# Designs tried in a protein design chat: VHH binders against UDP-N-acetylenolpyruvoylglucosamine reductase (murB). Part 13

Target 1, 297 residues: UDP-N-acetylenolpyruvoylglucosamine reductase (murB), of Aquifex aeolicus (o66805)
Amino acid sequence: MLFLKNVPLQNLTTIKIGGRVSFYAEPSDLKEISLCIDFSKSRDIPLFVLGNGSNTIFGDVRGLVVNLKNLKGFKVKEIKGKFFVEAFSGTPLKDLIRFSVKENVKSFYKLLGFPASVGGAVSMNAGAFGVEISDFLKEVYFVDWEGKLQKAKRDELNFSYRKSPFPKLGIVFKVVFEFERSKENILPKYEKIRRIRKEKQPINLPTSGSTFKNPEGNFAGKLLEKAGLKGFRLKNVGFSEKHANFLVNYGGGTFSEVVDLINIAKERVYENFGIVLEEEVKLIESSGSDGWKVLGA
Below, E stands for the ipSAE of ESMFold2; O stands for the ipSAE of OpenDDE; V2 stands for 0.75 times the mean of E and O plus 0.25 times the DockQ between their complexes.

## First folded at step 4 (VHH)

Design n1 (from b4 with S31K S53G S56G D57K L59N; framework vhh_brivekimig_d4)
Fold by ESMFold2-Fast, scan of step 4:
Structure n1 (fold): chain B 297 residues (1-297), chain A 119 residues (1-119)
Amino acid sequence: as target 1 above (297 residues)
Amino acid sequence: EVQLVESGGGVVQPGGSLRLSCAASGFTFSKYGMSWVRQAPGKGPEWVSSISGSGGKTNYADSVKGRFTISRDNSKNTLYLQMNSLRPEDTALYYCARDEGYSYGFDYSSQGTLVTVSS
């Protein structure tokens, strides 16, 4: 593993917007994760964990970005009709979705819309179509901020809407899921959700997924559309014409443009409806000697 | 200050060869291990090869073993990468980097040298 300097981040995110990070590393095993923690501590710099880059937009970052993409693969045990799946944090969620469809697994296929790693999905408690990833979770193995491997059962961890105990507890190393076979063929239901996703979400432009969390009893996309923001463009960034809650990069977009666009959206929704939108997308930058700034969820 | 200047890139047909050079200044070249790192369009950085300060030890990424050869001339403060049997997937911007102890660091603000393998 190498610690690389002044690495451009734009091509490590789905939105294709990003500044440079001071240090960057791609650990391949448990020992290298501990080394990353030691590296950040010895240099007194913050550490950010990057999975698939589908929910994060970076400015310039003074710190260490750790990309878990080399920690991938999963193992399956079948015990009395249930599947126990042990997956490394960098495993693409889509690999488990494919397994779920092939083995007729109940409900997990509903998470097909997240272009995330397993670790990324667990850290944000990814949810769609009435399920959350924590619904399937049995155990999490993680490296704590002292560099030691820890294990916690699902019931020992506090998950809520788009929230998990990570990264506060540490860096997710691997997880164990419990899956149950469906009594019915899930393939038609899977194809229906896949079709809805293709029709309702921008697929031809770089995006970072959902920009805002849904407020209680409402939908962010609906509020943005009613505020006149569907298809609204600010310079090289905007809200998709297909779905107002999806921020898109038309080419050459900047972190500053993204921040301005999000502020305009929050301001208009508050003016029109009295609702304060919370970001689901993570906005990360540092300027001068300030260190990390996380402006969203 | 440490300065590294890469050169030797270009456009080449699949199966072709290129030799990259890295001119180093601002430090005692023979005391440091050196590496080649590449970044393909739309991808993150990938380590390619390393060589010890004396030149006595070399390592290669599995994707380039048997095709690439790293070498150095300490009298000229120059690092080389001989690339044979080039493939389209070798297309990338190539950077040289100085070993900074247990890890290798390089500054992405350097220009690098572009290698394009296409028919």
Scores: ipSAE 0.000, ipTM 0.306, lowest interface PAE 14.8, mean pLDDT 84

Design n10 (framework vhh_brivekimig_d4)
Fold by ESMFold2-Fast, scan of step 4:
Structure n10 (fold): chain B 297 residues (1-297), chain A 121 residues (1-121)
Amino acid sequence: as target 1 above (297 residues)
Amino acid sequence: EVQLVESGGGVVQPGGSLRLSCAASGFTFSKYGMSWVRQAPGKGPEWVSSISGSGGKTNYADSVKGRFTISRDNSKNTLYLQMNSLRPEDTALYYCARDEYSGSLYYFDYSSQGTLVTVSS
């Protein structure tokens, strides 16, 4: 593991927008995660946890970005028709979706639209088509702020729509899911959702996924479309023609342009409908030392 | 103020060679280990090679071992990277970095503009 200084962040996120971070590391095991925590504490700087970078947009960051990409893989244990799947935080969610399709697992395939890591998906309590990732969660292993490995059961953790206790409790190391085999063949339902996602997502442009959470009883994408923002472009960034809630980078986009675009969208939706949109995408910019703490990215 | 200025990049055919240079100022060069780090288009940064302050110890990433040679001239405050048998996958911005021990054996500071190496037919 190397600690690098003044690292550009744009190529570490799917949106391909980012300033520079003070320090950067890619731990491969528990010991190296603890070293990252010690490094941040010794320098009194915040630690930002990065998975696939699919829901994060960075400006300049004074702190340490810890990329969990080297913590990949999962193990399966089958007991009486249930699968217990232990997955490392950096494992692409799509790998578990493939597993769930192959083994005819109930409902989990509905999360196929998230280009996230397992840890990232758990941290945001990713949800789609009536299910949330926490519905399948049995336990979480994490490294706390003191550098100690901890284990928490699902019922000891408070999850809600697009909210989890992570990374505030610590850095997610691995997760245990409990899956149940479906009595029906899920392949046709999976293929239907896959086709819907392909038609509604901008697959040829850098994006950070859903920009805004859906407000109660409404859809952010529909509100943005009605406000004239579908396909709206501000300089080098904009909202996709395929889905108004997907922010895209046309090339050379900046953090400042993203912030301006989001503010324009929030203002128009509020003026037209009286609804205050809340960001789902994480906007991270740090201009000073906040003191040491663990944050999600 | 620590300053690192890379040079020597360019366009070269596969199998060709380039020699990169890094001019260092603002610190006692011979007392610090130095490294080369590269960033390929669309990729994150990758450590390439390191050399001790005296020049007595060198290390290389597996991807470049046997093809690249790191060296230094402490009388000129200059770090070098001799790159032989270049491949398209070596295309990247190359950065000179000063190793800092600051509680870690593998801490690198790369805050320069870099030098572009393009390997194409």
Scores: ipSAE 0.000, ipTM 0.327, lowest interface PAE 13.1, mean pLDDT 85

Design n11 (framework vhh_brivekimig_d4; at its last look DockQ between E and O 0.01; V2 from the best seeds 0.00; counts 0 for: pae E 17.8 > 2, placed apart)
Fold by ESMFold2, look of step 5:
Structure n11 (fold): chain B 297 residues (1-297), chain A 121 residues (1-121)
Amino acid sequence: as target 1 above (297 residues)
Amino acid sequence: EVQLVESGGGVVQPGGSLRLSCAASGFTFSKYGMSWVRQAPGKGPEWVSSISGSGGKTNYADSVKGRFTISRDNSKNTLYLQMNSLRPEDTALYYCARDEWSGSLYGFDYSSQGTLVTVSS
């Protein structure tokens, strides 16, 4: 494994916007993950674990990005009508969704359309329609911040709405899911949810999801629309014509364009409504030697 | 088209109880997960609880676990939140919401206007 220097991040995120990171690695096994941790510690730089980058827009970053994409694949064991699925952290969640639909698995299909890796989904406790990915976890294998492989059962892990003990406990390496076959044919329900997603989100343009948090007593998308920002474009970035709270990349968008657009939105919403919007999307950049640290160090 | 109308808010003393209701229309209620969200004065929205379309799976924020119970009656297209052992920090506008898709894009595509719950005195 190589530690690449000065790596562009734009193609590593769903919005396709990003500056450069100091160091980048794609570990393929446990030993290489431990080496990434040692590398980060020895240089006193933050370590970012990256899957699909679906909630983050990067500028230039001083640190190490660890992409788990080489840790892909899953194995299935069926016992007494249940499936036990052992999946590496870098496996696209969509691959497990496809398996679950094929095998008529109960409930898991409700998580379709997450543009995340398995590890990413577990690290945010991805959820929709009354289910969360942690509802299907049996156990998690992770590398702790001492570089040692650990195993924790679901009962030993504290998950809640949009909360996960990862990456605080370590880097997710592999997970085991427990799935149950449904008594009813789930395909009609799966197809309905798939249609809903196509209709309501800007699936034809790169985005990092919701741009702003909902302010007290209101909704960011509604405020943005009322301020004339639905479909508003600044050079190569803009707010979606489908949902004003989604910032989209029309091609060639830059971090500075994103910042400028966000500032325009904040100013206009404040001018029209007296409300200060706060970002939900993560805007990450570094300056000088006092950059961001991911390990909490 | 899609409508969510909540009710049941009010003023209650610490330790008291309150039951919120949310009437849904304009969509197949049983096919969607539903959530309660609250927003205290001066704070951003806080997820409170979620329930699956069938009602078989529920989840709660740590701050309300053991005190609040989410439920639904799919025959009446109604979502409920039973709030027991109320504390002053539970004071907020409470919204019911229909769950949206994806973890990073997870949000609510429709929500109610909110009903005020005040826990004081």
Scores: ipSAE 0.000, ipTM 0.159, lowest interface PAE 17.8, mean pLDDT 82
Fold by OpenDDE, look of step 5:
Order: structure tokens, then sequence, then C-alpha cells
Structure n11 (fold): chain B 297 residues (1-297), chain A 121 residues (1-121)
């Protein structure tokens, strides 16, 4: 396995914004994951697990970024009309979505809007249209921060709105989903959601998904729009014209621009509505000798 | 100070060949495994190939297996990458790296310039 130095991170995120990280690795098995953990500990530097980079934006960071893209693939077992799907953390969620649609699985197709890995989706408890990834989890295998493989059942793990016990507990290695076949044809519903996404979200532009969580009883996108932020641009980054809760990199965007926009948005929404927006996207930057500053859930 | 200097990049047509070189200094070259890594436009870094200190063991990424050959001349402190049957997807900055930590490659610095390989018709 390679430990690479001073790696640019911009191409490892879907928004194509990022600084450099001190160290970077792409482990292919449990042993190499453990090696990464030991590496970070021996150097007393923080470790960040990167999925598809769909919900994270980096500044310059001192530490180790671990990309799990080499841990990919899933297997399916059908038992008594239920599908049990074991998927590695680095598996693109879209692969499972494809499977779920093909097999007419109930509800899982609703997660098609997340260009995340399985591990990434689990770590953020990705959700849309009334479902969350954790709704489908049976069990999670993860490497704890001592480098030991652990197993937990879904009912032993605490998930909530855009909150996951990972990576606090460790690094997601693989998961088991339990799917049920729908009694109805899900294709029309799937296509409807696809159409809605296409119409309402900047799906063909570099973004990091939803910037802010929805406040209770509200939609962040609506609040931002009302605050005049839809289409608001700061240099090379701006809030989308299609959806005010999506930041778009129009080319050459910087971490600083993202931070500034987020702060402007938070301020305006608070001034106008008295609501404190909370980031859904993770903003990561070095905080001097204290490690990484992480903003968002 | 450890120094690695890549060279040999250029523009070639699909199906063409290039030979990259990496001149090493500042350490006992033969005692270290060496690797090539690359970064394509819009993509993250990708491991390409590795070779042991003695040159007796080689390994390749699936994407380049059968087309690329890694070698080294320890008397010249030089690492090589023969690239045959080049494809557009091989377009990238190529870097050499030293293995120096716990049997894993450690030492590549992306602050290096690398050598640019462009495969285009």
Amino acid sequence: as target 1 above (297 residues)
Amino acid sequence: EVQLVESGGGVVQPGGSLRLSCAASGFTFSKYGMSWVRQAPGKGPEWVSSISGSGGKTNYADSVKGRFTISRDNSKNTLYLQMNSLRPEDTALYYCARDEWSGSLYGFDYSSQGTLVTVSS
C-alpha cells in the first residue's frame, strides 16, 4: 500500500474543491486499514475516511486521508423473499440502487440522489423522500480505532437525522442490508424521482449535495431562496440557480470561497428568519497544532 | 536529502510507447522498493507499479498489467517504466516514489513535478 505525501484533494471530491493533505492512502483490505490506523497513531495525526467525496470539502489538512474506493463489491442472498445484501464500504451506492430497481426492492431507490459510497452513505445516514440508509441496515462491520474488526447490529447503533455513530466508532468495512420486494412496480416511482432531481437539482455540475440540513419544520433550500441566496455567487463558487441549498463550483473554486458563502448564508437566514442553519456538508481544514477543524455533521 | 526526478514524458498517439525514468539520489537506492504512481486530470492518485529493491519482484495495477514494465538499474540509481500500447486513459502526471515505511510505499511527494504523459490522436 502507498502512503502518498502532499496529495491534492480537489479531484477526490464531487465539488472538485480541496487543498492538500499531508498523507493519503487507499487500503484494499483489513490489514491495510489497520496499517493506516497505525500510521496515523504513530505520527499522532488525525485520520479521515473518504468515500466518494460527495459530502466533504477540504482545505489544507494535516493528517491522513484514507480512501476506501478499493473496498468495493456486494453479494446477495435471498431468503424467504428477502434480500440480504453484503456490501463493502467503498461500493458505490448507485450499484446497489441499480440492483434494488432491477429486483423491485421497496423504497431503497429513493436514495438515488446520493453519489456516495455505501460507507459514506452510512456515515452520514443519507436520507431522502422519507427514508434513510439506516432503515435498511441489518448489521455493520467496522474496524475500530484499535484496528480490530467489530460487528454491530442495527438496533445496537444510534442513527438519527443526518447522524451516524461512524466514524466515531471506527471505519465502516462492510454492511449487510435487508431488502424487501415491493408488491407494486417501483419503476414509475423511481422514474418520477429521477425526473424531479433532474429538474430541481444541479446534477450535472460539481457539487457536494445539500449544503445545510433542513431545520425542523422548514426546508433549508426555501429559506436560502427567500433570503436571496439562490444563484448567489462569490467568485467561482455559488448557490445553484436550480436549488439554493446546493453549492456549485463553476471552475477554480476554493475552500475559502465555500466557507465565506456558507457564513454569508447562515448570517442572512438568521437575520431574516431567526433560524440557525446547520451544515450537512463536512468542511475540513487544519486547525494548527490541534488537529483538524471539522464543520458540519 | 532524498531526491527523485522524473523524466521521459511526452505526447504519443494511442498504441504508442514511452519510457519513463526516475533519477534517485540522497539514499542507498538498492535498499528500497520503488513505485510509479500517476494522477490523471480530474482524478485522484493511482498506483501504477512497484518493484523491490533488488528488482526481483514486480507488481502492477490491473489497468496497466501486460502493457507496462517496471525495471531498475541500481548501478545508475534509476527507476524505469516502459509503457507500451498506450491508451488515452493513461494520460496523467507520472511520479516515482520510494518504499520506506513498514513495508509500504512511503515517500512520494506530490509537490514533485512528475513527468506528463499525454496520449491523444
Scores: ipSAE 0.117, ipTM 0.589, lowest interface PAE 3.0, mean pLDDT 90
Fold by ESMFold2-Fast, scan of step 4:
Structure n11 (fold): chain B 297 residues (1-297), chain A 121 residues (1-121)
Amino acid sequence: as target 1 above (297 residues)
Amino acid sequence: EVQLVESGGGVVQPGGSLRLSCAASGFTFSKYGMSWVRQAPGKGPEWVSSISGSGGKTNYADSVKGRFTISRDNSKNTLYLQMNSLRPEDTALYYCARDEWSGSLYGFDYSSQGTLVTVSS
């Protein structure tokens, strides 16, 4: 593994917006993750964990970005119609969705459409259509801030709407899911949800997924649309005409444009409805004055 | 325009065999995974089998494992399904499908007319 200097982050995120990071690494195993932690501590710089880059927008980062993309793949053990799936944190969630469709797994297919890695989805407790990824979770293996491998059972971990104990506890290394085979054919239900997602998501433009969490008793997309923000464009960025909660890059968008757009949206929703929207997307910009700290990205 | 044309269906007795073919055009065939999907009368679609673009990886529904074999000929842009030990429960309209990626979405593009397989008497 090499620590690369002054790496552009633009093409490492789905939104295709990013500044440069001081140091960048792509660990391939547990020992290399520990080396990344040691590297950041020795230099007193923050460490940012990157999966698919689907929920993160970077400015300039003075620190280390650790991309888990080399930690891909999953193994399956089937016992009495139940699947135990061990998946590395960098595995694209869509690979497990594909597995779920082909093996007729119940419910997990409802998480289709998240352009996330397994680790990223677990860290944000991704959820849709009445299920959350933590509903399928048995165990999480993670590297703590001292570089040591830890294992935690699902019931030892606190998950809630769009919240998880990661990265506070450590860097997710791999997870174990428990899936059940459905007694009903799931393909028709899967195709129906896929069609809905395809119609509602901006599939032809770079995006970072959902920008805001849904406030209690409401939907962020609905509030943004009522505030006149669906299809609203600020310079090279905007909110999708298909779904107001999806921030898109029309080409050449910048971190400062994203920050300005999000602030405009929060102000308009507050003025019109008295609601303070909370970001689901992560905006990451780090100065040279930051000490060692670990953050998910 | 993407086109998928199935053939090879027919009427066969239980225990018999059929080989389905799917002629693909309008896209670079070798770069896409392909699947077979079937729909029995009065039921929803059921995924049957998939093969990677190179042909190096295959998957099968439990209901057909050991009986059906999926294969492809990238030089002819053709997908095949060899069906052995056919059962009355295999009676269905069989569709050729291209594995489709659209952003973060995985699914099947099956815009074909299908080929009918009837297993009886």
Scores: ipSAE 0.516, ipTM 0.822, lowest interface PAE 2.3, mean pLDDT 90
ESMFold2 (binder alone), look of step 5: mean pLDDT 83; pTM 0.849

Design n12 (framework vhh_brivekimig_d4; at its last look DockQ between E and O 0.41; V2 from the best seeds 0.00; counts 0 for: pae E 8.4 > 2, unsure alone 64.7 < 65)
Fold by ESMFold2-Fast, scan of step 4:
Structure n12 (fold): chain B 297 residues (1-297), chain A 122 residues (1-122)
Amino acid sequence: as target 1 above (297 residues)
Amino acid sequence: EVQLVESGGGVVQPGGSLRLSCAASGFTFSKYGMSWVRQAPGKGPEWVSSISGSGGKTNYADSVKGRFTISRDNSKNTLYLQMNSLRPEDTALYYCAKDEYGSSGWYVFDYSSQGTLVTVSS
C-alpha cells in the first residue's frame, strides 16, 4: 500500500482550493481500506474520507485523507420494472443519475444537483425535491474502524435530514439501491431541474455549493444579495453573480481568502439585518495538536 | 537527514531492460524494508515491489511479476530494481521508499520526490 506525504488538496475539491495534508491514499480494494485504517491508528492521526469534495474547503491538515475514487462502477439486476443496483462508494452519483434517466427510473433523478460520489452522498444523506438518497437504499457494505467488512440493511441504520451513521460506523465500501421504473416519462421533469440548476447556480466555475445555511424564516442568498455581496470579489474568490450564497474560485484562491470573505459576509449581514449566518460549507484545517479542525457548524 | 536518490531511468524500446538504483543515507539501511513505487502520466501512484531489510523476502505487483527483480546491497546502502521485458504501460516516474512500518508493501512516500523517469517507446 502507498501513502503519499505532504499532498496538495487543491485539485481534490470542487472549489479547487486547498492546503496540504500530512498523508494521502487511494485504496483500490477492501484490503487497502483496512491498511489505511491501520496506518491512521499506528500514527495516531485522524482519517478523513474524501468523495468529490463538493462541500469542503481545506487549509493545511494534519491527518490522512483517503480518496475512494478507484472504487467505482456499478452493476444492475432488473426484475419486472424494479432495478437492484450495486454501486461502489467512489462511483460518481452522476453515473447513477444518467442510468436513472436512460431507464426512466422514478424520483432518483431529483438528486442530480449533488456533484458527489455515491459514498459521499450516502454519508450526508443527500436530499433534494422531497427525496433523500436513503429512500432508495437496501443495504450498505462498510469497513468498520477495526478494519472488518460489515453489512447493514437500510432499516438497521439511522438516517435523518443531512445525517447518516457514517463515518461514525466506518468507511462506506459499496451500496445496494432499489429503483422502480416510472409509469410516466421522466425526461421533461429531469430537464426542468437541470435548467433550474444551470440558471441559479454557477455550474461553470469551481464552487463548494451553498456557503451558509438558511436562517429561520429567511434565505441566506437573499440576505447576502441585499447586503451588496452578490458578485462581490475578494482577490481570487468571491460570491457568484448568479447566486450570492455560492462561493466561487476565479483561479488561485486560498483558504485564507475564503475565511476572510466569509467573515466579511457575516459582518455585513449582521450589521444590515441583525442575523448571524451559520456556515453550511465545511472549513477544515489543522491547528497542530487539535488534529482536524472544523470552522463553523 | 533521511535521503533517497533514484537513478537509472531512461528511454528504452519495448522488450528492453533497465536497472534502477536508489542510494540511501541518514538511517540504518539494513534495518528497514524498502519499496519501489511508480506513477504513470495522469494516474495515481502504484506499488511495484518490496524487499525486507535482510533481503530474505520480496513481493511484486501482479503487473510486473516475472519481469522485475528487486534487490539490495546493504554494504553500499543501495536498493535496485532490475526491469526486463519492458512494456509501454511500464512508462512512469519510479520512486524508492523506506518501509517505516515493518510490513511488506506498507511504506511512506514523499510526494515532492522527483524520482527517475522510465519511458518505453519505439
Scores: ipSAE 0.077, ipTM 0.438, lowest interface PAE 4.7, mean pLDDT 85
Fold by OpenDDE, look of step 7:
Structure n12 (fold): chain B 297 residues (1-297), chain A 122 residues (1-122)
Amino acid sequence: as target 1 above (297 residues)
Amino acid sequence: EVQLVESGGGVVQPGGSLRLSCAASGFTFSKYGMSWVRQAPGKGPEWVSSISGSGGKTNYADSVKGRFTISRDNSKNTLYLQMNSLRPEDTALYYCAKDEYGSSGWYVFDYSSQGTLVTVSS
């Protein structure tokens, strides 16, 4: 098992912002995941699991970043008209989306646009257009922090809006989805969603998706826009001109700039509307006794 | 500051040979084990070979054993990798790394270089 020291993190995130991490690893199997856990414990450093880096922004990190990109692939079983899809954590979600569209699967196509891995999507309970990734989960296999493979049924796991029991329970290793075919052709609906996302979101720029969660009864993007933050820039980072809830790295953006912008946004929205915005993105920097600071958690 | 600069990469036909060099600075070279790590396109890093600080102990990945030879000249602060009988699957960016020999199944590499590209193609 290889552990790389002093690895730059900026290229490992979709927003292309990141400092350096003490250690970096790319485990290829269950055994190597366990080794990563042991490694972190032996050195008394925190362990952060990285998917596609689509929802994470890094500063400097004192710890171990574990990238699960090598754990990829899925297999499908059809039983009594249902698809059971077993997918490794590192599998790009887009691959499953393609499958679901091809097989005319109900509703799963609505998760289009999340540039996340399966594990990442599960960990954040990714959702859009009235569905969440957890709606499709049957089982989750995860490595607990003792390095043991565990299995849990969906009903045994607590998911909520943009919240999952991971990584508290451990590292997602693989999942089983249950899909059903739609009685209707989903392709038109799929195309519609694709078009909407293209029109409304800066999909071709370095971003980390939605910066803030939607407050109850509101949309963060609308609040931010009304607060005058659409297109607002701080040096090399700014809120998108297309969607106010997307931070864009316009080149050379830094973690500190992101933090500053987030704070400005939170303050302005609170001043204008009395609403406390909560981050959807994960801000990871070394701090505290555990070696990790997660802002907005 | 630790600096590692790789050189010697290039395009070679299958069965060919290349010799990579790594110039090290910013630390006492002879006190540290050194390794070669490679990364093929679309793949993760792969450990290739290691050599102890004194040069007295060497180790190789199974994939390169018998074909590659790691060596070092401590007087020149230089690490070498002689690659013989090259194969297409050896195509990768090759990195020099300051390492600590792993225990309990892991290797740690100080990764801070640009690497040198080795392309094996007919």
Scores: ipSAE 0.384, ipTM 0.749, lowest interface PAE 0.8, mean pLDDT 92
Fold by ESMFold2, look of step 7:
Structure n12 (fold): chain B 297 residues (1-297), chain A 122 residues (1-122)
Amino acid sequence: as target 1 above (297 residues)
Amino acid sequence: EVQLVESGGGVVQPGGSLRLSCAASGFTFSKYGMSWVRQAPGKGPEWVSSISGSGGKTNYADSVKGRFTISRDNSKNTLYLQMNSLRPEDTALYYCAKDEYGSSGWYVFDYSSQGTLVTVSS
């Protein structure tokens, strides 16, 4: 198995911002995932799981980044109008969305437009338009931090708004979803949401999705807009003109610029509304405030 | 101290051939497995092939099986990659890597080397 040293992460994330990580690996099966865990333990370094890099912004990192992109594919069993879909962690979420639309599956199409892998979506409990990915989850197969394959059913797992037990429990390997066929034709609603996403979200600029979680009883995007931050630019990064809660890279953005912009936003929203914004994006650096200790923590 | 120097890249048409070399120094070459890794512009690194220290065991990525042949000459401290039937998707910077833990099956790639550029275009 190949471990790469001093890997630039810039082009491995959707925001196209990243420093260098000490080590990098792309495991293709369970044995190679176990080797990654052993490598991380033997060197006493943290392990970070990466899918499409759609919710993570890296500085320089001492650790091992494990990219699950080679774990792709899904299979389907249909029983009495219900679909049981077993998907590898690295499978693009869009592939499951396309399946769900083709088979007229209720509700799942509302998650269209996340540039995440299945594993990434589960690890952030991706949600939109009144649904969360955990609403469709039957069970998760994961490799725990002892290197052993485990299975957990949905009712054994605690998900909440933008909160998931992964990767704390381990590295997501496969996910089983339960989908139900809709009695109504979902295509018109799917197309409506697709048009809304095209119109209201930045498609042409690199981003890591929503910057902040919505605070209780409020919306981060509205708070940012009222604080004068919609379209606000700090050097090569800024908040989108289309949706204030989307931090975008105009080209050549740096981790330091992202941190500065986030801190400006937190300060202004607190000054204007007394509300403390919580980050949804994961900011990861060796001396950073990310709190990601996936091994040894 | 460990030095790996890649060479033999160039521009070639689809269906063509190239032979890459990797000159190794600073370690007992025959004691360690070696691999080739490639990186296309804007993409992450991709493992291509590996060979044991003795040369007795080889492995290939599915994308190159039957087209690429890894070999080594332990008397010359040199690793080779014979690339036949080249395709546009083989365009990348090619790097060689040393097994950091001997015959463990782990290879550590250091971006400090230059690599050798292979461009496959009409």
Scores: ipSAE 0.012, ipTM 0.394, lowest interface PAE 8.4, mean pLDDT 86
ESMFold2, look of step 5: ipSAE 0.005; ipTM 0.341
ESMFold2 (binder alone), look of step 5: mean pLDDT 78; pTM 0.797
OpenDDE, look of step 5: ipSAE 0.253; ipTM 0.679
ESMFold2 (binder alone), look of step 7: mean pLDDT 79; pTM 0.800

Design n13 (framework vhh_brivekimig_d4)
Fold by ESMFold2-Fast, scan of step 4:
Structure n13 (fold): chain B 297 residues (1-297), chain A 123 residues (1-123)
Amino acid sequence: as target 1 above (297 residues)
Amino acid sequence: EVQLVESGGGVVQPGGSLRLSCAASGFTFSKYGMSWVRQAPGKGPEWVSSISGSGGKTNYADSVKGRFTISRDNSKNTLYLQMNSLRPEDTALYYCARDEYTDSGLSYGFDYSSQGTLVTVSS
């Protein structure tokens, strides 16, 4: 593993916006993850854990970005009609979705709309259509901030809407899911959800997914649309014409433009409806004064 | 208050045609995508077709592609479904739905709270 210097971050995110990071590493095993922790501590710089970059927008970062993409693969054990799936954190979530469709697994296919890694999906407690990834979770293996491998059972971990204990507890290394085979063929339900998402998601433009969390009793996209923000463009960034809660990059978008667009949206929704929108997308910018700390991206 | 009222259903023989209408009120119609969803007796709901707010983009389920045409008149706040070459398997209660954002924020949901309009294809 090498620690690369002055790496551009734009191609490491789905929105294709990003400044440069001081240091970048792609660990392939537990020892290399521990080396990344030691590297950031010894230099007193923040460490950012990156999965597929589907919900993160970077400015310039003084720190270390750790990309878990080399930790890929999963193993399956079937016991009395249940599947126990051990998946490494860098495994694309779509690989598990494909497995769940092939094996007629109950409910997990509902998470098909997240272009995330397993670790990224667990860290954000990804959820859709009444299910959350933590509903299928049995155990998490993680490297703590002392560089030691730890194991926690699902019931020892606090998950809630779009929240998990990671990366505060450590860097997710691998997880164990429990899946149950459905008594009904799930393929027609899967195809229906897949068609709806393709139709209504701006997949032909770089995007970071949902910009804002849904406020209680309402939908962020609906509020943005009523405020006249669907299709609203600011310079090289804007809100999608297909889905008002999806921020898109038309080409050459910057972190500063994203921040300005989000502030305009929050102000307009507040003025029209009295509602304060909370970001779901992670905006990451780090200065030389930050010191050592751990952040998920 | 959002209201959607369907009409135009009825009994028709195989190979026949029907035109469904949906009158919308309580929201700015032209700013929302609209969809048709059907539910056959004893089956779950099936998405049939969608149209963008401007009417410039349309999508169809494979089972109806080439036979059904979705359209809208934003000046009249009305959604339409022209159904041609009807088959017995098209028999269902048809609902119109305004596209809504889901809890995930990654797709639009459908509200089936409207009463629907019954289409029966039989000889």
Scores: ipSAE 0.000, ipTM 0.116, lowest interface PAE 17.7, mean pLDDT 83

